VHH binders against Tensin homolog (tns-1). Designs and how they scored, part 8

Target 1, 170 residues: Tensin homolog (tns-1), of Caenorhabditis elegans (h2l045r38to207)
Amino acid sequence: MKDRKEGVQVEYITSRLIVLSCTSETSERKFVESLLKASQQIQNAHNKHIRVWNVSQRRHDISSSLDAIPFGWPSETAPSLEKLCTICKNLDQWMLEHPLNIAVIFCKGGLERCAIVVNAFMRFNAISATDDSVDDRFSMQRFSERFLGPDGPPSYKRYLGYFSSLLSGR
Key: E = the ipSAE of ESMFold2; O = the ipSAE of OpenDDE; V2 = 0.75 times the mean of E and O plus 0.25 times the DockQ between their complexes.

## First folded at step 4 (VHH)

Design r5 (from q10 with Y99W Y100S; framework vhh_7qbe_3)
Fold by ESMFold2-Fast, scan of step 4:
Structure r5 (fold): chain B 170 residues (1-170), chain A 122 residues (1-122)
Amino acid sequence: as target 1 above (170 residues)
Amino acid sequence: QLQLVESGGGLVQAGGSLRLSCTASGFTFSMGWFRQGPGKEREFVASISWSGGRTYYADSVKGRFTISRDNAKNTLYLQMNSLKSEDTAVYYCAATSPWSEFGRDSYQYDYWGKGTRVTVSS
């Protein structure tokens, strides 16, 4: 368990999948300051090979500076299976375009949204089930477990189960 | 405080090429090039997203100019090919604030260089 830092945090889930997150309580000044620092770190490491997906609950104007693709959903509902399928396909397509391409999942607010997307993408990758993906799947599972846990939100767990069934063609 | 410094301007013959550079004193989100020709309003030339993954070009320069960035050097470039007399202008480097969308409008850009002069002779 890592200590929560103030402002925007960067976490490498895999070498090619990054979570960029910030608490909703963060002041505007601290958010801007930490976003600049986090963005600089990612930009320096992955020049030209960065694409950002915003999975935040509500519109967040600052995500415009990251040219983020909007994939948010209301906090009181699980994301639709269609939305999970679409984001997983987009992530996969982006990563297939170039071996250096990295995906950044951005959320202002709870990390549970990032966790559900990461878990869905792990399940999506499990359909291809190659030897070289096993370490990445373990990393994605460990990350998602921190927020979904064994007693995590039942709605998210149920929808992830349905998502796996959908991906297997049943 | 963010500073932007342009270089690479000069005199060139029509049909020639120039490369403009803009060095930032620190990290930038989206960046762009604007120009102001004699007796004209400042106009958009090209812009590039923070990652370098997306670009916009003015119709008048599309196919002739290429925008790129080297984030390790905090430097923006504009490769200008097939130059025309109408490209004569002072070229300005600009950077967006964290609150601004990537785009083509000057009001989206909060940080500006002092400009570098490009003169294309007939």
Scores: ipSAE 0.331, ipTM 0.679, lowest interface PAE 3.3, mean pLDDT 82

Design s1 (framework vhh_podentamig1)
Fold by ESMFold2-Fast, scan of step 4:
Structure s1 (fold): chain B 170 residues (1-170), chain A 116 residues (1-116)
Amino acid sequence: as target 1 above (170 residues)
Amino acid sequence: EVQLVESGGGLVQPGRSLTLSCAASGFTFSINAMGWYRQAPGKQRELVAAITSGSTLYADSVKGRFTISRDNAKNSIYLQMNSLRPEDTALYYCAAYDWGRSYDYWGQGTQVTVSS
């Protein structure tokens, strides 16, 4: 109870990868207020080295408080393999452009959307040899497993398997 | 409450083997992630091996020499260290990640010294 959190949550997955999330039960007022607070916190810490990918359902626009690149997909479906490939390449390119660059993945409505993107990026990095830090891969793997485990969407696990096959060139 | 107890450290000659054990209580292996970290004097702590429900991961410096495994019946993880080098000398820590609580748990560490 004392650990209960409301509104937008900020979680550092790695030193350069942040997840911003908000549950569907959060009121619009609380969402707007907490998003502004989270945005200020992140901007103060990282200056102009922030880029945000919004993986929420298309209707959750956060552009009034935080400039974000839309990478969402329909509710209750998995992202396409093309979308997973594109976001992983975008994240990798952004991080390569400057050592201080921070990637932010945002989702309103559940952490499983952020989790599949984080897990895909971890798999992508393991193959690409781009900043192949074992501790970063471990952080990304254990974060994503919290939301893609036994109670996670079956289609997300299946599509991650397809993505791994694509990356391995089998 | 999650508790971790490491054992198996010691003094060995280069080229020898050691097996470290970490006994865990207060959570289950089937949904948890665990890892072995090490820290030498004056250096930063580094991850050497990790195990999750879907994967095992190794630092490049230990690939092919170290093997991480778990035994769910004993609620334990192990680090088998082969072909030990003086550079492997460090205090080795067991870490666990209970996502029900979303933070890290650490043991007190076990010393490994590789010296001729």
Scores: ipSAE 0.346, ipTM 0.712, lowest interface PAE 3.0, mean pLDDT 81

Design s15 (from s28 with L105S; framework vhh_podentamig1; at its last look DockQ between E and O 0.58; V2 from the best seeds 0.00; counts 0 for: pae O 3.8 > 2, unsure alone 62.5 < 65)
Fold by ESMFold2-Fast, scan of step 4:
Structure s15 (fold): chain B 170 residues (1-170), chain A 118 residues (1-118)
Amino acid sequence: as target 1 above (170 residues)
Amino acid sequence: EVQLVESGGGLVQPGRSLTLSCAASGFTFSINAMGWYRQAPGKQRELVAAITSGSTLYADSVKGRFTISRDNAKNSIYLQMNSLRPEDTALYYCAAYDEWGRSYSDYWGQGTQVTVSS
């Protein structure tokens, strides 16, 4: 299909935020092969300045290619507010440690999981002491809307609303 | 055939106003995000203002002076530029984003020149 790509895809949302994803229908062989290629690509580009957060429902075996921090949540549900706060703080802390540090959000399955994390982080950055560029904010917003539109999970939108209220002290 | 056509550029004195228009045609689907970028000679292209289904965004340098608006029925956006400064001099580009799921494409106009000269 013209709008479908098999295997693990690398997408730069911003210069320092990468989404690494593949469809749930991807075969194990294709997954392993494409993950190796993707991991080599990002490791070559960023050396030791990468950190990966796995937001898949289950931890996939990616240890041979990438070491990932598990931040998943059950399928069909929104992540808790605590989890959204924790991952946003972790992403922010990692990026503050070094200007070359790259954050990678990984999901095997639906990209809506990556989208809610990216959108939450965008909202978090608007409140945090660290400035984000309008280019970065626009890129994160566009990426999020690709998966959190009318056909996206309604619970994700509700929880993003709750998260914004929490960030604003309401 | 997807086309974006910018209009409204010109030469103005500092402190004056201009309104830029961008009309998108040839789409058989909705445009979810559009933006105004600018590029001055010797500089990189930068985002000035953007509009999505749920928000508007502005570069700090234009916040409070520029206003982006949209007419979804016409697939058009507008940039109202007030209190223009010499540093606003640039080619202004309209961009439209056709993005759904794993598919994403962007379209760009040819640009319209804005010159702010004292």
Scores: ipSAE 0.602, ipTM 0.851, lowest interface PAE 1.5, mean pLDDT 84
Fold by ESMFold2, look of step 5:
Parts: structure tokens; C-alpha cells; sequence
Structure s15 (fold): chain B 170 residues (1-170), chain A 118 residues (1-118)
């Protein structure tokens, strides 16, 4: 079994892509305290070159602390293909707008929804003309495979295959 | 103690092939991902090829010439390098990423030298 720290955790997937997450077992007090600390950490490191997408339930404290764009869907379900396409376009546009821009994906309730978005973004990058390094692809692949590796849910893999087909104009 | 030991490097003429090997030991958990990096004179270390549970990845400069493979029974990774060029001259490092790593947690070998010249 893997150990997890309680509270909001900050993980850099690439130098420009951050995942902020906590488990659903995190107490509300610890969540609020650690959310503030994580928000201050990323703002201090990157000033206002951050943009946050919340892929979990919309909450006032998340919106006020992180100025997060609500983009969530229920845990253990798949988002619409249109929603995945939209967030991938938004991530791409944000990163192209300025070289210092950092994209942040936030999820209260585990890493699964973040992993779906990161995997979708990898597929988006592979089809688009967006330049990404093989090192960034490897980092995103490793993160994604924590939940979507060979033993991951086959339905999500089929779903993401459909997403790739949609992107290519299949 | 985690150890990665590379072997198979050497001096080779252009157009020839080499196979690098990396044996991993001292892990108390399953290795999810491994890769080959290289550092040429005057350059930063760069990823050459990587293998995960479900995928392989290659730098554009080596696609079609290099092939990464893994033998889980021996906890080993290999790099088959075909059609070698002088620009492939570098120290080649094996890297392993544990399942517990959240981003780029890594373990590194000492490296094996590949020199391509006539």
C-alpha cells in the first residue's frame, strides 16, 4: 500500500504543469489550512502566471483561494468528450500565451480525475502541433499510469481512445 | 540500497550496433518505469528512450534506430542501438523511477561510455 500525506499536496508533473490534490478522507480543517499553504506556495513561485482548473466539486473556498475555473465532474465517472477537449484547448492556449504561464489542475477527492486530464492532454499534444519534450511526455505518462496503467480501468482506456479519435477528425 | 549497473558500452565504428544493458537491484517494490539518458560532451543530460508498464517513448533523434526493452524477470532494461552515428557519442545512464515517486523521483547508474568514431 502506498502512503499518502493528509492535506493538499503540490506535485509538478512538468515544469509548467502542476497537480494540486487531496484525498476525500482529508478533514475539512486540514483541507482549508493546506489549501491556503499550497496556494501561497505556487503564487510565490510563479506570481500571477498561474491558472487553475478545478476538476472536482465546485466550492467557494477553492474559488476564492485559487481563483479556480470550475470544470469538475463527479468522482468515479467520466467527463464528456467535449469537456475534455475544452480543457485541453484551454491548457494549450494558456501555455502558448506566455512562456512563464503555469497550468494547475486541482482535485479534491484523489488523483483519478487529474490523471484523466493529464492523459487527455498527452493525447492532445501528440496530435496537435504543440512542441513538447520527450521528457515532459515521460513525466506525464508516469503520472497517468498510476491510475491508467495496464491494470487500470479498461473503460477509461477505451474512453480516452475515443477522445484521440475525436481529436484527429476520425 | 538501490543500485543500477549499466554495461555494454564501447568504441564502435559509425553504422554499427551496440546493446546496452542495465540491471536493477535493491528495490523493495515494483519498478514502474525505466529509461536511458545520455550526456554528450558540452551538453545537458537528455532522455533517449523510456519504457513504462504500457508504453515506450523515444527522443526524435533516435526514433527508428534505437529500441528499448525490459526483462521483468531479471529486473533489467536494454537499449538496442542500431545505425550508430558520431553524434550518439555520450555517457549513457540508466534511470529508474519507483512507483512511490510523484513526479521525477529517480535512481541513476554510473553510466557506460559509447564512442562512435572511425
Amino acid sequence: as target 1 above (170 residues)
Amino acid sequence: EVQLVESGGGLVQPGRSLTLSCAASGFTFSINAMGWYRQAPGKQRELVAAITSGSTLYADSVKGRFTISRDNAKNSIYLQMNSLRPEDTALYYCAAYDEWGRSYSDYWGQGTQVTVSS
Scores: ipSAE 0.467, ipTM 0.798, lowest interface PAE 2.1, mean pLDDT 82
Fold by OpenDDE, look of step 5:
Structure s15 (fold): chain B 170 residues (1-170), chain A 118 residues (1-118)
Amino acid sequence: as target 1 above (170 residues)
Amino acid sequence: EVQLVESGGGLVQPGRSLTLSCAASGFTFSINAMGWYRQAPGKQRELVAAITSGSTLYADSVKGRFTISRDNAKNSIYLQMNSLRPEDTALYYCAAYDEWGRSYSDYWGQGTQVTVSS
């Protein structure tokens, strides 16, 4: 099981959406080491078609392969709706630029913040003209609810509802 | 041994209803999501409906007509199919996923055939 492993784990939510994360208990040494390894793995697979969104604390020592866009917010909190909207638009734009482009959501310290972004992006895609497969929607939904759903910690259902309303112009 | 067993298929006329059942067993971890797939002759397998921890998802082609439900105690899901159409004709399969995103769809059963024809 991925979550039982120490260090940064690579998880494909869809073929084009990757989550990188590690537990908060991961030592700094192991974090950096495993991050570099994960970076190499993703680089080998996708080359120049990689863009990373960091939803945790800014890092300046990440390799060029993970030149991450800083979009961090405090753990166990929700980002501003504006920030979330911006992330979704940026993700969408990147995905539309080239069919081989992949997006990496990176977070040090758990998957909850990643789940927020993935769920938001799912909702974003639902109202946009972007053609996503039912399988991709299912994968995003499963991943997000694993951490944000009624049986997962914590619940952001109301918040994401507000986000959906924002997207709909309500 | 992981097993997924589908049932409930049959031959029906357009506009009729069917209820499919899937019983999952042999998992070492809890199942956090299950779904129904279908494959028509000459077509690729496609997701029809899925149920996650707290939500459902449907293919656009079946929205408003199909309803997926789950019995967690039995690790079973059901697909109520109303207003069936000829284009719903397919072999229907069940899939299960663990809480870590692992798919058990590679444990396909024989499926259950649904045929909608006048």
Scores: ipSAE 0.034, ipTM 0.498, lowest interface PAE 3.8, mean pLDDT 85
ESMFold2 (binder alone), look of step 5: mean pLDDT 78; pTM 0.779

Design s17 (from s28 with E99S W100D G101W R102G; framework vhh_podentamig1)
Fold by ESMFold2-Fast, scan of step 4:
Structure s17 (fold): chain B 170 residues (1-170), chain A 118 residues (1-118)
Amino acid sequence: as target 1 above (170 residues)
Amino acid sequence: EVQLVESGGGLVQPGRSLTLSCAASGFTFSINAMGWYRQAPGKQRELVAAITSGSTLYADSVKGRFTISRDNAKNSIYLQMNSLRPEDTALYYCAAYDSDWGSYLDYWGQGTQVTVSS
């Protein structure tokens, strides 16, 4: 849905990693309606091989549409290194459980939240994953750089640097 | 109109080097990323090397042998291929990606043939 900006948008970062995003300005009615539609769309494509991580600032009750694991953090701050490690390990574990398993990163708010998670997971995969392909790394890098570039939150770049140091044992 | 033009392919012996060039023109936006793909007869197109604003990426089969570089002012990329092997024989394609959010427009060149044969 790159042509539509209103409501929940579905985007395939890789064949096994999906981003569901929605702007904070989206009305409650439009949010609920488009989330139901997006949920139906991904369910039709992947059945019960989906798991959703909610990285939104605040906990949202989306259980009527998606059963999501809460992994959010406060506005205007970067996620902690512990949180980045935990979500990356969770994503990796889910994908290792079955080759058809799809990971979904959901955010209601800025796409930069999804971007830091995708970038962190890409960095994690370079060290730990058995399934990392250059195409997948390229896709994750292109997506994350769109939101973590010069106009992105400076703290997110710093924490990704710290995360890389942690992963390398430095 | 948007156009990508590859050049530099040819016939070389194993162990030799080639430099491929790709010039992108006709864009009304900044290019987010560029890459080199290759396709051998009967096989799917595969990514060889890519360059973004912050990184370079390589397929495992070419790491240490190939180097990708970029001229941002010209929207051009280069692929320096060292220690060429017969399995590197393929048609090499240049691809460019839009920098706009939500744009998954990829642009492809016509390809340049690289043949590595003794």
Scores: ipSAE 0.286, ipTM 0.692, lowest interface PAE 4.0, mean pLDDT 81

Design s2 (framework vhh_podentamig1)
Fold by ESMFold2-Fast, scan of step 4:
Structure s2 (fold): chain B 170 residues (1-170), chain A 116 residues (1-116)
Amino acid sequence: as target 1 above (170 residues)
Amino acid sequence: EVQLVESGGGLVQPGRSLTLSCAASGFTFSINAMGWYRQAPGKQRELVAAITSGSTLYADSVKGRFTISRDNAKNSIYLQMNSLRPEDTALYYCAAYDEWGSYDYWGQGTQVTVSS
């Protein structure tokens, strides 16, 4: 059973990778209030070293709380391989710019979207210049499997397989 | 009450093999992931091998020497350790993670000593 908590939740996947998520059932008022609290929490902890990627299907107006890079894709489709490559490169470059830099992946209503990005980034790290520990890989794998298991979107799993083949040059 | 019980540790000479076992009991939820961690005296606890429903993962220091496996019917995981080295000497811990990612559970550890 999934944890059911009100409003925007902050989850540290690794010490440098955060997922901000909110259920679709959350009212607009609670969303705005909890997003403000979450944004202040992470900004207080990490100061200027935060960058946010919004992978929601629709861009939510979060600019009053967080500046976010829009990186969504249409509902019920997998992100393209190019999009997975681009976001992984963006995350990697941000983390390489400073050892204190924190990447935040935000989604309202779709933890599966955060999960595929986290899983893709884990796979990308095995090949890229970003330092990747087995602890971080395990954390990212555990998180992603909560939403990409047998009951997850089949297209997401299939595209992750394609992404791995692409990364290995096959 | 969730309990994890490790077994199979001992004193072995370099180049030998050991198999560690971890049995989990008392849970009323699905265990999505399990792992083997170790801690040598004066050092931080480190992950050496992990198993999830879709993957196995290994620390670089043990790749090709250690193999993790799971027996879901017995709620157990195993760590096959080949070509043991003195630097593998540590207390080995079993960890389990619930299906929600909310809590982790730990065993008491089993000692592995690799020396002549």
Scores: ipSAE 0.430, ipTM 0.785, lowest interface PAE 2.4, mean pLDDT 82

Design s22 (from s28 with D98V E99D R102D L105R; framework vhh_podentamig1)
Fold by ESMFold2-Fast, scan of step 4:
Structure s22 (fold): chain B 170 residues (1-170), chain A 118 residues (1-118)
Amino acid sequence: as target 1 above (170 residues)
Amino acid sequence: EVQLVESGGGLVQPGRSLTLSCAASGFTFSINAMGWYRQAPGKQRELVAAITSGSTLYADSVKGRFTISRDNAKNSIYLQMNSLRPEDTALYYCAAYVDWGDSYRDYWGQGTQVTVSS
């Protein structure tokens, strides 16, 4: 399956939440070219109403295409509860500031990093002041389960459980 | 061990009605969200309707025509489909959004075929 799904992929999880991802095996040439195309697509659709969170293990310079807020963590560990709380609050605040605001979660490498953030935000939305529809919850759950299912990192599932307990005050 | 079994599909003429049923087991039914998705050949699966303990959601294409409901005593959800159109022809899937404490997971039934022939 040569070049079939190589390069930066744009996936709308909800109408206002986008995952922008790229495999670690993607060549530098393909990465740069596809990132520029994805950036142009997102900018054309949403203009100044986009904000990007980079959850990649390593810092990647995407500033020539997209300004991104660094929220990455080491590959061998789950994100801290503080980091999950901070990114969820930031996502929630950004989306509350304007109905056209789009949140973009970017990762070069494993999609499980995007998945844990999406799943955490889904859980956060159920408790926070952000009004989230069942449709959006199903979409976020469906996306996250693709990468956090039976073969996903056990530490990620444990930390999501801790995050839920923290949100519920348990 | 979560199981979702759909029934009630079939062939109907445009303008008529069908009721789909989904029998669920293996989780705490009254707490979790459930919904109906559909997929036509060669097209992506799309949400049709969803239900929680306190609210319902409908896709714009079915709003006003379809009604989703729950029966907790029977561990079932239903999709009442009125004023059916040829474009409603699809395989309809029951989905359950389940909170296991350590994760939120969705589960799917096998699907039931709805054909609206003109």
Scores: ipSAE 0.000, ipTM 0.131, lowest interface PAE 15.6, mean pLDDT 77

Design s23 (from s28 with D98R E99D W100E G101W R102G S103E; framework vhh_podentamig1; at its last look DockQ between E and O 0.02; V2 from the best seeds 0.00; counts 0 for: pae E 13.2 > 2, unsure alone 62.4 < 65, placed apart)
Fold by OpenDDE, look of step 7:
Structure s23 (fold): chain B 170 residues (1-170), chain A 118 residues (1-118)
Amino acid sequence: as target 1 above (170 residues)
Amino acid sequence: EVQLVESGGGLVQPGRSLTLSCAASGFTFSINAMGWYRQAPGKQRELVAAITSGSTLYADSVKGRFTISRDNAKNSIYLQMNSLRPEDTALYYCAAYRDEWGEYLDYWGQGTQVTVSS
């Protein structure tokens, strides 16, 4: 994100898919403070219909504040296809359980890992029986391309291509 | 401020083709994505086609019939509509999207009317 503010930021990708992230430059104090604020914001808006997937390193404070499910992998790397598939299935399952359920993808230290998940989820939805709206696809595509391409790392595009192939083969 | 101006709408018979154009003007921002929406009387506005930096998206109802393209030098997009149907009748809106400070900003045109009738 260009000129992103310090602290955890809340971004709605779709009406039911939220990305929660902060830059790597964010101080620990600011991170904790802003995380609590963001958590409260999301809770006020979607009380009892919130599930968080942490795609960054495991942290006790994140778990305590957001009750996040740990699915992290190292920064600047790609997750295993298996992990990515699992995340997508979990997201889908949660959203299918109740129409008011929202999913939060959390990552401390940037949005790239969030973008990978969002793009993967878009691809997952495209082949699933549950068809998402073209608006949601558009939003997810825009978000993912913002960080993954076409000006992003080409390796991510190839990786996500492999992911799509994996999905279609099942 | 970005302004969007649509053109190319009109009355056509079923099976005919029509090309819509949308030109962006005003303060120069990098446009990350653009798209076409439509709204028929009594219906909600719906996305028809969109083009991002690296891909195109289409509503299922127009796949194979409509083609969206862009001219970055002109900050413009086009919608080639083939095999038009009466259900394609709507006011068609152009939308442009850009990133600013981690937020997506959207801009809308005034719309151009497309009527498909025998």
Scores: ipSAE 0.025, ipTM 0.427, lowest interface PAE 5.1, mean pLDDT 84
Fold by ESMFold2, look of step 7:
Structure s23 (fold): chain B 170 residues (1-170), chain A 118 residues (1-118)
Amino acid sequence: as target 1 above (170 residues)
Amino acid sequence: EVQLVESGGGLVQPGRSLTLSCAASGFTFSINAMGWYRQAPGKQRELVAAITSGSTLYADSVKGRFTISRDNAKNSIYLQMNSLRPEDTALYYCAAYRDEWGEYLDYWGQGTQVTVSS
């Protein structure tokens, strides 16, 4: 997707899945200030039902603003399939523990890594018992296709296809 | 004050159906979610089903057999339990959740026993 506002952006992918990100060109001052604002927004809305996974480089200097589980990998690379399976299982478990639980995927340095995780989670949660799950799947697909769409690199599609194949026997 | 009262529990044969009701009274607040939990003897309480204003959530063990619904006019939620199995035997609790402006509160009913046995 083309240029958006500088700073940390909060995007609800579904009612229970949030992406928290900024571009690599965001200045450090703007990043820190906007992260605090975004973090407070999310905490005010969802309180103790928030869990954050950081899919970018771990950053200790922001721990007071955002307490995130480190789960990142280098930009413009694919994570291991084991890593994708692990984060999907963790997201699924968190969502099932309580109906108000909200998962947040955080990335400093663009939305690509978030898109990979969201797409993987969509594939992981292929079976659903509700109509809202259909809307959730479309929302996750639409978000991820901004970066992994038909005109994007076919290697990402093959990679996520491998992930789906590994899940098919569960 | 908020009160949640469950009803509809009882002893039923395997394969049969049962509907649980939870009547809520005293709500002067917005509620983010309501739901059903169950606790079998010697086990931890677990989520069965939950409903928000726009969605439902089910435990994997009950998908396709149980249905949660809400009647706003009667301020009640229901759990339709079909194809009951002995492993569904538990004390079933109604719960309501509020999460606003950094404050989290939950409300619980007393529970209604469901026993599935021949």
Scores: ipSAE 0.000, ipTM 0.253, lowest interface PAE 13.2, mean pLDDT 77
Fold by ESMFold2-Fast, scan of step 4:
Structure s23 (fold): chain B 170 residues (1-170), chain A 118 residues (1-118)
Amino acid sequence: as target 1 above (170 residues)
Amino acid sequence: EVQLVESGGGLVQPGRSLTLSCAASGFTFSINAMGWYRQAPGKQRELVAAITSGSTLYADSVKGRFTISRDNAKNSIYLQMNSLRPEDTALYYCAAYRDEWGEYLDYWGQGTQVTVSS
């Protein structure tokens, strides 16, 4: 069905990491309607144990519906290494606060931004996380490559390489 | 008709090697990722090795012993299993993933038995 492929998509990357994404081609009407449905879905499933980071442009409806933390940067540009490191630490800290805590990454348009965050978090977890599940890594890798690989922007792949070097202290 | 067919399983003694293969057919689209899972009697199915367009991943229990490889043109994968242990005894499943925005689909083979024992 058309409605199932339009608007805000809710995707469980892992049991504790959710991506909410919407293409820039989605109509404003479909976006608003599906945002409310997605908000209700995750609230009903996780209640107070969700925290949302908006890695796209700040909007009042997004902030209101999702209680989203603004952490965005312009589409088609890489975030700073400092910003990428900060969001990974924030995601990790939130998940460490309670075993039921779910991290949610939101992106409206420029979906490569949620992909780079998921990939960065996967790399971060390989170094810092206690529960580095191969299933979780596989899910995060597949998600990120849907937008970044194999022929994604070379600048993002080089940039993620720099991030990995930074994390390892090399 | 989408099908995944595993082969190469069998009975092998500890310390020896086996190569599993998985042939995918009936797909009219690219496979984004493929993986090898295993399930021992009374246990949950677990991922042991996976391959994507940009990476390979391994469970800690098999890292350094198993190697996954892919023939992208044929949508086929292989699992080279070295230094086999009795704990590797399981039914091994091949899985293929079609990851598209707004839609996620996975396909599974019927499995091939690997028994590590004398």
Scores: ipSAE 0.451, ipTM 0.801, lowest interface PAE 2.7, mean pLDDT 84
ESMFold2 (binder alone), look of step 7: mean pLDDT 79; pTM 0.803

Design s24 (framework vhh_podentamig1)
Fold by ESMFold2-Fast, scan of step 4:
Structure s24 (fold): chain B 170 residues (1-170), chain A 119 residues (1-119)
Amino acid sequence: as target 1 above (170 residues)
Amino acid sequence: EVQLVESGGGLVQPGRSLTLSCAASGFTFSINAMGWYRQAPGKQRELVAAITSGSTLYADSVKGRFTISRDNAKNSIYLQMNSLRPEDTALYYCAAYDEWGTRSYLDYWGQGTQVTVSS
């Protein structure tokens, strides 16, 4: 008798970082309907101070509904270090442009894709930002651990290690 | 029913050390992240240190001076506070977070333990 959430889910990781996610098991009709609703929800809340990065496969309906920047990588592979560096810099730059700016990471077909980006951004923020919030880092760590633990893809954890080494200049 | 009980606070002189303890009961295995917050008079509550299954995090103001640790078998966390400063004076709270929420709707809090650093 518990409420069930279906389709695109909206999660505030921090006050300025949102994850929009939808499982691969969701029907195409339900996906399209819930995508439109989620798009309206975030637009109504943030009055055009949103920018969306799609870390799943590019689709015209996603691009039109969210004005999403395509930033996906092939299924069953880890994102390249270059891609992790680029998205972290893009997220940081967007947030620095205005205090009301909200970054949105979108994925259809696996929350582990959002999780690796959130975890990479947390690591990036800890090194690059003088005013980094321990609350924000804690929130990002808790979110990413839900999908990057022992049951997560081993390559994702390994590439996060490489990313940390790159950030530290080692 | 979840209960968090803090202990170990007190009055100490600058440069001294204190160890805070938080004992938790009524928790399920799913409570996998815990932290220490503090609130000084006239200020908002702020995160001091946090611990997850694989990581520890610290506020810059306490990094190198405070150490958080966890005993999962006892459902307890500890905060070792070294080189205490007058600005560390605050009511210290233990918090626990549900595994499912990035920002939990059911954050669990203790009653707090007072730490006063004064000569």
Scores: ipSAE 0.218, ipTM 0.645, lowest interface PAE 4.6, mean pLDDT 82

